# Designs tried in a protein design chat: VH-VL binders against NAD kinase (nadK). Part 47

Target 1, 268 residues: NAD kinase (nadK), of Syntrophomonas wolfei subsp. wolfei (q0aze0)
Amino acid sequence: MKIILVNNRFKENTEKKAQEIAGQLSALNVEVIIDNGLDEPYAGTVDFIMVLGGDGTMLRAARRYGQRAIPVLGVNMGTVGFLSNIEINELAEYLPLILREEYSLEARMMLEVAVFQQQSLLTRVFCLNELLLRSNSPRMLSFALEISGQKLEPYRGDGLIVSTTTGSTAYSLSAGGPIADPQLDAFIVTPVASHIINKRPLVVSPEREISLHLLEEREAIIGIDGQIKMDFGAENRVLIKRAPHPLLMVNLKAKPFFTSIDRSLQRQ

## First folded at step 17 (VH-VL)

Design QQ3 (from HH19 with light chain S91T)
Fold by OpenDDE, look of step 17:
Structure QQ3 (fold): chain C 268 residues (1-268), chain A 123 residues (1-123), chain B 107 residues (1-107)
Amino acid sequence: as target 1 above (268 residues)
Amino acid sequence: EVQLVESGGGLVKPGGSLRLSCAASGFTFSNAWMSWVRQAPGKGLEWVGRIKSKIDGGTKNYAAPVQGRFTISRDDSKNTLYLQMNSLKTEDTAVYYCTTVPKYDKFLAFDIWGQGTLVTVSS
Amino acid sequence: DVQMTQSPSSLSASVGDRVTITCRASQGISRYLSWYQQRPGKAPNLLIYKASNLESGVPSRFSGSGSGTDFTLTISTLQPEDFATYYCQQTYERPWTFGQGTKVEIK
C-alpha cells in the first residue's frame, strides 16, 4: 500500500504530525509520500490519500489529486469545517479499516474550470468548492452568464459564484446561496451583491455548462476555492463544467450533515 | 421494521450445490454491506464472507474454508443477498445467517441478523 | 488468523447475580471487538460494539470493557432472559473470528 499524506507546510503541527504518521505507516510496511504543498503533486500511483488539517488543506488536495480517483480521507486537526471525517486522535484506531480497505466512499462532484483568452486556453483547474468572479475595484461588473448556450440577462453586481453542492456551505452561503445536500450533484450559481435586489441563486443541472465573460473593459478577478487567484478581463472567458471524475471522500464515520449545520456554521 | 429473512436451506449430498437467499426489508439495502455467518449444530459462530455495497465497489471476501466454493452476490433491485454454495462438504452443515455490516461507526459489528436457514450436507 | 478465547466456556448463575465473561485475542485488536447474545433456538443479537459501546435497545445492565487483547462482558444483574450463549468477535482483520462462546445457565 502507498499513501500520500497531505499537510500544510505553514502549519508546523501538521508537518510534525505528518512525519510522525509517516513513521508509523512505514513501520507497517506502507509506503508514504508527504505532500506539504511545496513541491508539485506526486505523479506516481497511490492507493490512499490522507489530508491532515482543515477544509483548506482538503481543497488543495482535491485540486492536486481529485482527478485521479483516489480515496481521500480528511483528518481534522482541531479546526472547524465540513470536509474532515475523523479527528487526528482517532486515526490510529481507524487505521485498520484503512489498511484492510474496509471503508466507505462518498463521491463529491468537482468543477472543471477552464479560463480562456480569446480562443486560447490559459488554464484548466479542477476544484471542489467554487469559482468566484468578482470586481477588482469598487465599481460593479457587467458580465454575461450563459447556461447551456442560453444567454441570461446581463448581470450587474460585485460578482458571481459558481459552486458545487459541497461548496454550498462555503462562500456561496455567505453570499446568500442555498445550503445543498452534499450527496446531490448540482451547480449553485449565486450572485454577489447584485444590482438587481431580487436576483436569486440558481440551482443548475450538473449536465449543463456555464460560461462567463465581461461585457465591459473592467478589471476583475477569478478566485478558485479561495486559494487560486487570476486576473480576468474583457478578453477572457471562463467555462465551468462538471469534472469528469468526482472526489472520492472516505467515510469512516457517519457525519450528520444537516444536524451539524447550525453548530458548524456558528463556529466559522 | 428492519428485517432479514433467509431461505433456500435443505438437505444436499456431498459435492452438491445449494443457493441461499436473504430478503431484506425496512432499510436501504443497496447501501448496506452484508455478510454470511454460519453455525454448525451445537457449535459456535463462523464468518463465511462479506460483500460491500455497489457504490463501494461491491468487493467480496471469504473465509478460507469456503474460498473457491462459495460465492456471495446481491440483487439490489430485489433487496436480496445470495450465497451460492458449490462442492458442498459435510462440514458445511450449519445454520446460515445473513447479517448487515455497518460500513462506519461500529467497527464492522454485525448489527442485524436474520433467523437463519439450515443446510444439511449428508450422504 | 486472530484466535479469540472466551472464559469460561460455561457458567451457572442465579437471577440477580453479577456475571463476567472474558475474551482474549491472540494479538492486539484495539477495540475491534463485539459481543453477541444468542438465546436457544434464536439468531445472535449484537450487544456491544467497539468493545464498550452499548447497541441501541440493549439493557444498561450489559457493559463491555477492554482494549488490545483482553476484553470483558459484564451483566450487572442477571435477568431470566439473559440465560443464553454469548460470543465475542474480532473484526480487526480478516478472517473475522468469533470466540467459542460462553453458555450462561441457570443455577
Scores: ipSAE 0.877, ipTM 0.950, lowest interface PAE 0.5, mean pLDDT 94
Fold by ESMFold2, look of step 18:
Structure QQ3 (fold): chain C 268 residues (1-268), chain A 123 residues (1-123), chain B 107 residues (1-107)
Amino acid sequence: as target 1 above (268 residues)
Amino acid sequence: EVQLVESGGGLVKPGGSLRLSCAASGFTFSNAWMSWVRQAPGKGLEWVGRIKSKIDGGTKNYAAPVQGRFTISRDDSKNTLYLQMNSLKTEDTAVYYCTTVPKYDKFLAFDIWGQGTLVTVSS
Amino acid sequence: DVQMTQSPSSLSASVGDRVTITCRASQGISRYLSWYQQRPGKAPNLLIYKASNLESGVPSRFSGSGSGTDFTLTISTLQPEDFATYYCQQTYERPWTFGQGTKVEIK
């Protein structure tokens, strides 16, 4: 068996802990590839991904590996979030389940984000939580939203969030969007500081295509999972679809989403 | 109330076939992993096999003595687990129990048991 | 295969006695051990999971301990309903195997 072990190189002791775990796995004849974010994603075939850290490290793992249909386990090293399942001090006890594939999987929808310059594809990226379009200046944006070719009335405001249900508890929530059950597939479209009063959050079928472009020359940015940003201008448009593959999250312990909402939100 | 009720046991000659049923109620059967366990008269417990829920891949695993002869299946619309037993041998004589295997928190301990159905293989 | 060996195979005890049953695995199984009670003529019931965790509805006189290869089930004050056969089971590695059982009889 071959496992990718994803950590965050900017947290104290995470590199040391990753090496300790890699040593434990190697003693069990498990091949381990460490991904601390410095190198390109490992391109070879692997059986399992173990994420050491919080929700932010899971977001990076999802962007790098989420389209490869590989089971991903979140291992918490501090504060329990929405995307971790077990604590680091429990890992040794749960290894038999991991190594023998005695676990359940939960599919989490991801976004496919394609940014164009004029008619040419500039980049394609996948994300777990959300795409943010926002102004890069004190001035508001004027922009168009299309859903499966249906043009909505123009937006004017600070920006727009297109999130998954997993992302409903992230920036979308702060902007006034609903909390959604992560087992549902949907887009949640949430305006950010809209000047247009009737622009309510929308819940949209995952089979739709969402398109955004600016209606005036303004400096804007596209944010991905709060971790990547790209410049966005009047010559650009972005197309958002459900990604071809969901993130396959491993569940070893029951995670009571509804009874733990307040505690989980306080720790983001 | 949570219940598992086995049926379909009886007397069968060696080489014969028999199908056991396990009717489930009081829980979401389609989410559950299910197992069969048997107990020969006057003897201990022996794991027979396990089937995962369809959402978890529907994987089936069997103990070596029954591999290739027994088939576990499930019908989630009827909340029913099945054990198809072919090429029966006298050593298959046992009370057969269905049970649940929790996929979380209990390290695969068998938490809910039916009352069993007797299979006798003799001639 | 992981072999599970219980000791003793049977014992006689009186109501009120403290009873200890041991279970040994042929290799380390961490805490992947469960205990079951089977009363005469009845199906087994889960008592203990993860070596030491009491299943819901099981009386507190039952307790489990151990990890690795050596495990113990203790009944602190034996009651009339506790005369039964007790089985340990490992779920560390398939095939998931049971011990041979320990019959607790009235003295």
Scores: ipSAE 0.724, ipTM 0.877, lowest interface PAE 1.3, mean pLDDT 91

## First folded at step 18 (VH-VL)

Design RR10 (from OO3 with heavy chain H102Q, light chain T99K)
Fold by ESMFold2, look of step 19:
Structure RR10 (fold): chain C 268 residues (1-268), chain A 121 residues (1-121), chain B 113 residues (1-113)
Amino acid sequence: as target 1 above (268 residues)
Amino acid sequence: QVQLQQWGAGLLKPSETLSLTCAVYGGSFSGYYWSWIRQPPGKGLEWIGEIYHEGDTNYNPSLKSRVTISVETSKNQFSLKLSSVTAADTAVYYCAREGLKQWTPYGMDVWGRGTLVTVSS
Amino acid sequence: DIEMTQSPDSLAVSLGERATINCRSSQSVLYRSYNKNYLAWYQQNPGQPPKLLIYWASTRESGVPDRFSGSGSGTDFTLTISSLQAEDVAVYYCQQYYKVPRTFGQGTKVEIK
C-alpha cells in the first residue's frame, strides 16, 4: 500500500506530525510519500491520500491530486473545518479501517478553470471551492457572464464568484451567496458588490459552461481557492466547467453538516 | 509512449479536397489540443490549426475559409480537410500534440511522421 | 499575429565550437502570472518531423543533451549549442504558443564548416 501524506511545510507542528505518522505507517509496511508543497506532485500510482491540517491544506491537495480519483482523508490538527473527517488524536483508532479500505467515499464536485489569451489556452487549474474574479484597482469592473452560450446582461461591480457547493461556505457566503449542501452538484454564481441591484446569486446546473471576460480595459485578478492569483485583463477569457473527476473524500466518522454549520464557520 | 500515426491520399488534383487522419496510441486523447502543421518542400513550418478533444477549434486565419479539423473521440482520431487545393498546398503535413506540463502548454511534444501531399500543377 | 524572426538563416560552425541562433517575436510571449515564456525550440533532421528541444524558452526536454541551452525573455530569445557535434546538423525552429495562430520562425540551417 502506498500513501501520500500531505502537509504544509510552513507549519512546524504539521511537519513534525507528518514525520511521526510516516514512521508509524512504515512500521506497518506502508510506503509513504510526503508532499509538503516543495516539489511537483508525486506522479506514481498511490492508493490513498492523507491530508494533515485544515481546509487550506485540503484545498492544495485537491488541486494537486483531485483529478486522480484517489481517496483523500482530511485529518484535523486542532481547528475543525468543513473538509476534515477525523482528528489527529483519533488516527490510531481509525488506521486499521484505512488499511483495510473499510470506509465510504463522498464525492465533492471540483471546478475546471481554463484561462485564455483570446482563444489561446494559457493554463488550466482545478479548484475545490471557488474562482473569484475581482478588480485589482480602485475602479469597478464591467464584465460579461455567459452560461452555456447565453449572454446575461453585463455586470458592474467589484467582481464575481463562481463556487462549488463545497465552496458555498467560503468566500461565496461572505458575498451573500447561499449555503449549499455539499452533496449537491451545482455552480453558485455570486456577485461581489454589484452596482446592478437585480443581479442576484444564481444556482446553475453542473452541466453548464460558464465564461467570463471584461468589457472594458481594467486590471483584474482571477483567484483560485483564495490561494492562487492570476492577472486577468481585457484580452483574457476564463471558461469554467465541472472538472472530469470529483474529489473523493473519505468518510470514517459521521460529520453532521447542518448541525455544525455555525461552529465550522467560526473556525475557518 | 504516446505515438501518432497519420494517413491519407498523397496525390491530388487542383480543386480537390485534401483529407488526412491522425490516430493517437499509447496515451490519453482527452485533455489535449491536437494540431496540424505543414511544411512545403525546402521551406519552413506553418501551423494550420488545432482541435480540442471535445471539438473546439482554432484555425490559422490564412487558411480558415478552406480548413476543417474534426475529432472522432471514440477512436482517438482527428482529421484535416483542406478544400480547393492548388499547387501552393503541396507540403509535408504533420499532426502533433500540444503538450501539457502541470496543465500548462509547453509546445508540441509528439509529432506524426508526416505525409507528403502533392498537388499537380 | 505574433511574427517570429530567426537569425541567421544559415550557420556554418566547426565541430566543437559554439553555435548561436537568435529568435525575435513581434510581441511578448511571456505569461507574467507564471513567469514563463511560451516559446519552444525544435530540431528537425533531414526527412524527419521536428523534435521538441527546449520549452518555456530555457527548459530542456527529456533526453536533450546539456550542450543545448535556451535563454531570453519577452521578445528576444537565443538557442545555444555549446560544442557542436556532427549529429547537430539540422534545421532549428523557434515557435510561440502564447497566441493563436501558433507561429514558427523561418528556420536556421546549421551545418559543419
Scores: ipSAE 0.725, ipTM 0.882, lowest interface PAE 1.4, mean pLDDT 91
Fold by OpenDDE, look of step 19:
Structure RR10 (fold): chain C 268 residues (1-268), chain A 121 residues (1-121), chain B 113 residues (1-113)
Amino acid sequence: as target 1 above (268 residues)
Amino acid sequence: QVQLQQWGAGLLKPSETLSLTCAVYGGSFSGYYWSWIRQPPGKGLEWIGEIYHEGDTNYNPSLKSRVTISVETSKNQFSLKLSSVTAADTAVYYCAREGLKQWTPYGMDVWGRGTLVTVSS
Amino acid sequence: DIEMTQSPDSLAVSLGERATINCRSSQSVLYRSYNKNYLAWYQQNPGQPPKLLIYWASTRESGVPDRFSGSGSGTDFTLTISSLQAEDVAVYYCQQYYKVPRTFGQGTKVEIK
């Protein structure tokens, strides 16, 4: 068995724990690769991914490995979040199950974000939570939203969020988006400070495609999961689709989403 | 490793339609742009066009009116059709993959061996 | 279209000596967000397809000898062979993949003096 431990190099406690766990797993004849984000993602085949940290670490792991159809376990290390399944102090208890591959999987839809220079692909990003388009200045943006070839009225505002249902409890929520069942596949399109009063979020079928581009010669920013930043100008376009593969989240411990969400929100 | 095999008629008469096919082996067809490039004898390289595995195409404007690139994902193949050929279309035609590093294009990393197409009356 | 212009058209260099090829694009091929130039260099031997040597202007493709290096940013790029070897005799092409259509330089023939 080969396992990737994903941690955050900027959080020393996660690094230390990764080393400890790596030692334990090695003693059990498990091949371990530690990914703290410093290097490129491991290109070889692996059987399991263990994410040590909070939601941010999970998001990074999802972007790096989510398209490889590998089970991903979130191990929380004392942070408040939605994406961890067990606590670090529970790992020892569940480790035998992991090694025996006795766990269930929950598929979470991811976004496929393609950024273009006119018609030329610049890059693709797969992300678990959301894409954000926002102004790079105090002025509102004017941008076009197209859904499956249907051109909506031009948007004016600070920006727009396209999120998964997983991402519904992230930035989209702060922007007034609905809370979505993570077992549901859908796009949530949430305006950010729209010029149109009472502009409502859209819940969009995962079978559709979403396209964005600016209607003015201004610079904007594309944000991915609050961690990646890209400049976005008049010559750029973004195409958002459902990722071809979902993130396979390991479910070792039952976590009732709707019961826990209230507690989590109360703590914030 | 990924390999491209290409085939098609190598001798055409003027006004006929060039037809080439490229097949992908040893790797994923999905997720990539696949290109056709040609090179007249003793001359440089000219990009003809590309197709995404989902069917989206981009063509060189100089050839757009005559070029059709298609894909058959079930066979991991993509094809080139160039109509109304003339002697100027005599060239070695290559299929190639636009490689990806972390989902970012970085160049044509895999090429077919090329197919010489000669247009002669 | 982004026009790619190489210089010189041909270059004769003694074995073991440095070979320098320049490439200029009519527009910048720098993607600022990633700080990457969408510029590649290819080597082509007679009767063979082009081979990718350098990508993102300065990164060597796997298996490419260290004597090959790429530099430059924006619109001006350089391919350098620090010590020319016999097997390096070929035609070299720069190519931008920042915009469609993809465009190549006219090529530079490198020969042994």
Scores: ipSAE 0.910, ipTM 0.965, lowest interface PAE 0.5, mean pLDDT 95

Design RR11 (from OO3 with heavy chain E50Q)
Fold by ESMFold2, look of step 19:
Structure RR11 (fold): chain C 268 residues (1-268), chain A 121 residues (1-121), chain B 113 residues (1-113)
Amino acid sequence: as target 1 above (268 residues)
Amino acid sequence: QVQLQQWGAGLLKPSETLSLTCAVYGGSFSGYYWSWIRQPPGKGLEWIGQIYHEGDTNYNPSLKSRVTISVETSKNQFSLKLSSVTAADTAVYYCAREGLKHWTPYGMDVWGRGTLVTVSS
Amino acid sequence: DIEMTQSPDSLAVSLGERATINCRSSQSVLYRSYNKNYLAWYQQNPGQPPKLLIYWASTRESGVPDRFSGSGSGTDFTLTISSLQAEDVAVYYCQQYYTVPRTFGQGTKVEIK
């Protein structure tokens, strides 16, 4: 059995804990790869991914490994967020079940984001929460949104968020979008500081294709999960689809989504 | 180990249609752009066009009026048709994968062996 | 279209000596957000398809000997063979993949002097 441990190298306690856990797993003849974010993602076959930290570390793991259909467990090491399942002090209790592969999985939709220079692919990025298009200057953006070839009236404002249901409790919520059940597959399209009064958030079928491009030359940014930034100009276009594979989140401990919303939102 | 195998008729008369097929083995067909490139004898390389696994195409404008690239995803194959050929279309034709690392393009990393197509006079 | 121009068209170099091939694009091929140049170098031996040597202007493909290196950014690029060996006699092409149509340089034939 081979396991990736994902941690955040900027939090010293996660680095030390990751090495401690790796030692414990090695003593059980489990191969362990540590991913602290410095190196390229491990390319070989892996059976399980354990994320040590909060939602931000889970977002990075999802981008790096989510399309590989590998079980991913969130292990909280501090403030509980939306994406952890167990606490670090519970790991010993659940480790036998992990090693025997006796757990359930919840599928979480991811976005496939393709950025183009005209018609030429520049990059593809997968994300768990959202894509943000935003102005990178004091001026607002004028941009076009198309949904499966259907052109909406132009947007004007600070930007737009295209979110998964999992991402509905992240930036989309702050911009006025709804909280969505993460078991639903959908896009949530939320304007950011729209100058156009009747632009409301949209909930869109996961089978749709979403396209964005600028209508005027402006400095803009595409943000991915609040962690990746890409310049975006008048010659660029972005296409957003449901990713081929969902993130497979491990469930060992019941965490009812609806009863936990208020506590999780008060502090990440 | 991804490999490309290509085939098609190697001798044509003027005005006929060139037709070549490329099959993909040992790897994923999905998620990639697939290209055709040609090389006249003793000359350089000319990109003909590409197709995404879902069917979207980009063609070299110099050839666009005569070129069709298509996919048959169930067979992991893509094909080139070039209509109204002349002696100037005599070349070795290659298929290639437009490679990705971390879902970002990095060049054509896998090539077919090439098919010499000769257009008689 | 982004035009790719190589120099020289042909190059004769003694065994063990340094060979340098230049490539210029008519427009930048740098994707600034990733700080990556969408520029590749290929080697083509007679009767064979091109083989990818260098991608993103400076990264060697697996299995490519250390004597091959790429450098440059934006519009100006260089392929260097630090110590020419007999098997390096080939035609070398640069190619941009920043835009469509994809375009190649005209090629540089490297021969032993």
Scores: ipSAE 0.741, ipTM 0.892, lowest interface PAE 1.3, mean pLDDT 91
Fold by OpenDDE, look of step 18:
Structure RR11 (fold): chain C 268 residues (1-268), chain A 121 residues (1-121), chain B 113 residues (1-113)
Amino acid sequence: as target 1 above (268 residues)
Amino acid sequence: QVQLQQWGAGLLKPSETLSLTCAVYGGSFSGYYWSWIRQPPGKGLEWIGQIYHEGDTNYNPSLKSRVTISVETSKNQFSLKLSSVTAADTAVYYCAREGLKHWTPYGMDVWGRGTLVTVSS
Amino acid sequence: DIEMTQSPDSLAVSLGERATINCRSSQSVLYRSYNKNYLAWYQQNPGQPPKLLIYWASTRESGVPDRFSGSGSGTDFTLTISSLQAEDVAVYYCQQYYTVPRTFGQGTKVEIK
């Protein structure tokens, strides 16, 4: 068995723990690769990914490895989030199950984001939570939204979020988007401070495609999962689709989503 | 390793339609743009167009009215048709893959061997 | 369309000497967000398809000898062969893949002096 440990090099506790866990796994004849984000994603084949940290680390792991159809386990290390399944102090208890591959998987839809210079592909990004289009200035942004060829009325506001159902409890929620069942595949399109007060979030079929472009010659920003930033101008277009592969999240311990979100919301 | 094999008629008369096919072996067809490039004898390279595995196409404006690129994903093949050929269309035609590094284009990293197409009366 | 212009059209260099080829684009091919120039260099031998040498202006493709290097940013680029070898006799092309249509330089023929 070969396992990737994903941690955050900027969090010393996760780095130390990754090394410790790597040692333990090695003693069990498990090959371990540590990915702290410093280097490019490991290109070799692996059987399991263990994410040590919080939601942010999981998002990064998803972007780096999500399309490889590898089980991904979130191991929380003292943070509040929705993407971890077990706590670090529980790892020893569940490790035998991991090694025996005795766990269930939950498929989570990811976004495929393609950024174009006119009609030329610049890059693609796969992400678990959301794409954000926002103004790069205090001024409102004007942009066009198209869904499967249907052109909506121009949007004016601070920006727009296109989120997965997983991402519904992230920035989309803060922007007034609905909470979605993560077992459901759908796009959530949430306006950010729209000039139109009654502009409602849209729940869109995963079979559809979403395209965005600016209607003015201004600079905007594309944000991916709150971690990647790209400049977005009048010459650019973005196409959002359902990623061809979902993230396979490991479910070792029951973690009821709706009770968890309810509790989380009450704490705010 | 990824290899491209291409085939088609190499001799045409004026006004006929050039037809070439490129097949992909040893790698994924999905996720890539696939291009056609030609090179007249003793001259430089001219990009004809590209097609995404899902069927989206981009053509060189200089050839757009005569060019059709199509894809058959089930066979890992894509094809080029160039109508109303003239002597000016005499060239070696290449199929190529537009490679990706971390899902970012980086150039045409795999090429077919080329097919000489001669247009003569 | 982005026009690509190479200089010189032909270059004769002695074995072991440096060969320098320039390429200019009519507009910038720099993707600022990634700080990458969408510029590639190809080598073409007679009767063969072009071979990718350099991508993103300065990164060598796998298997390419260290004597090949690419530099430049924005609109001006250079391919350098630090020590010309006999097998380096070929035509070299620069190419932008920042916009469509893809465009190539006219080519530079490198010969042994």
Scores: ipSAE 0.914, ipTM 0.965, lowest interface PAE 0.5, mean pLDDT 95

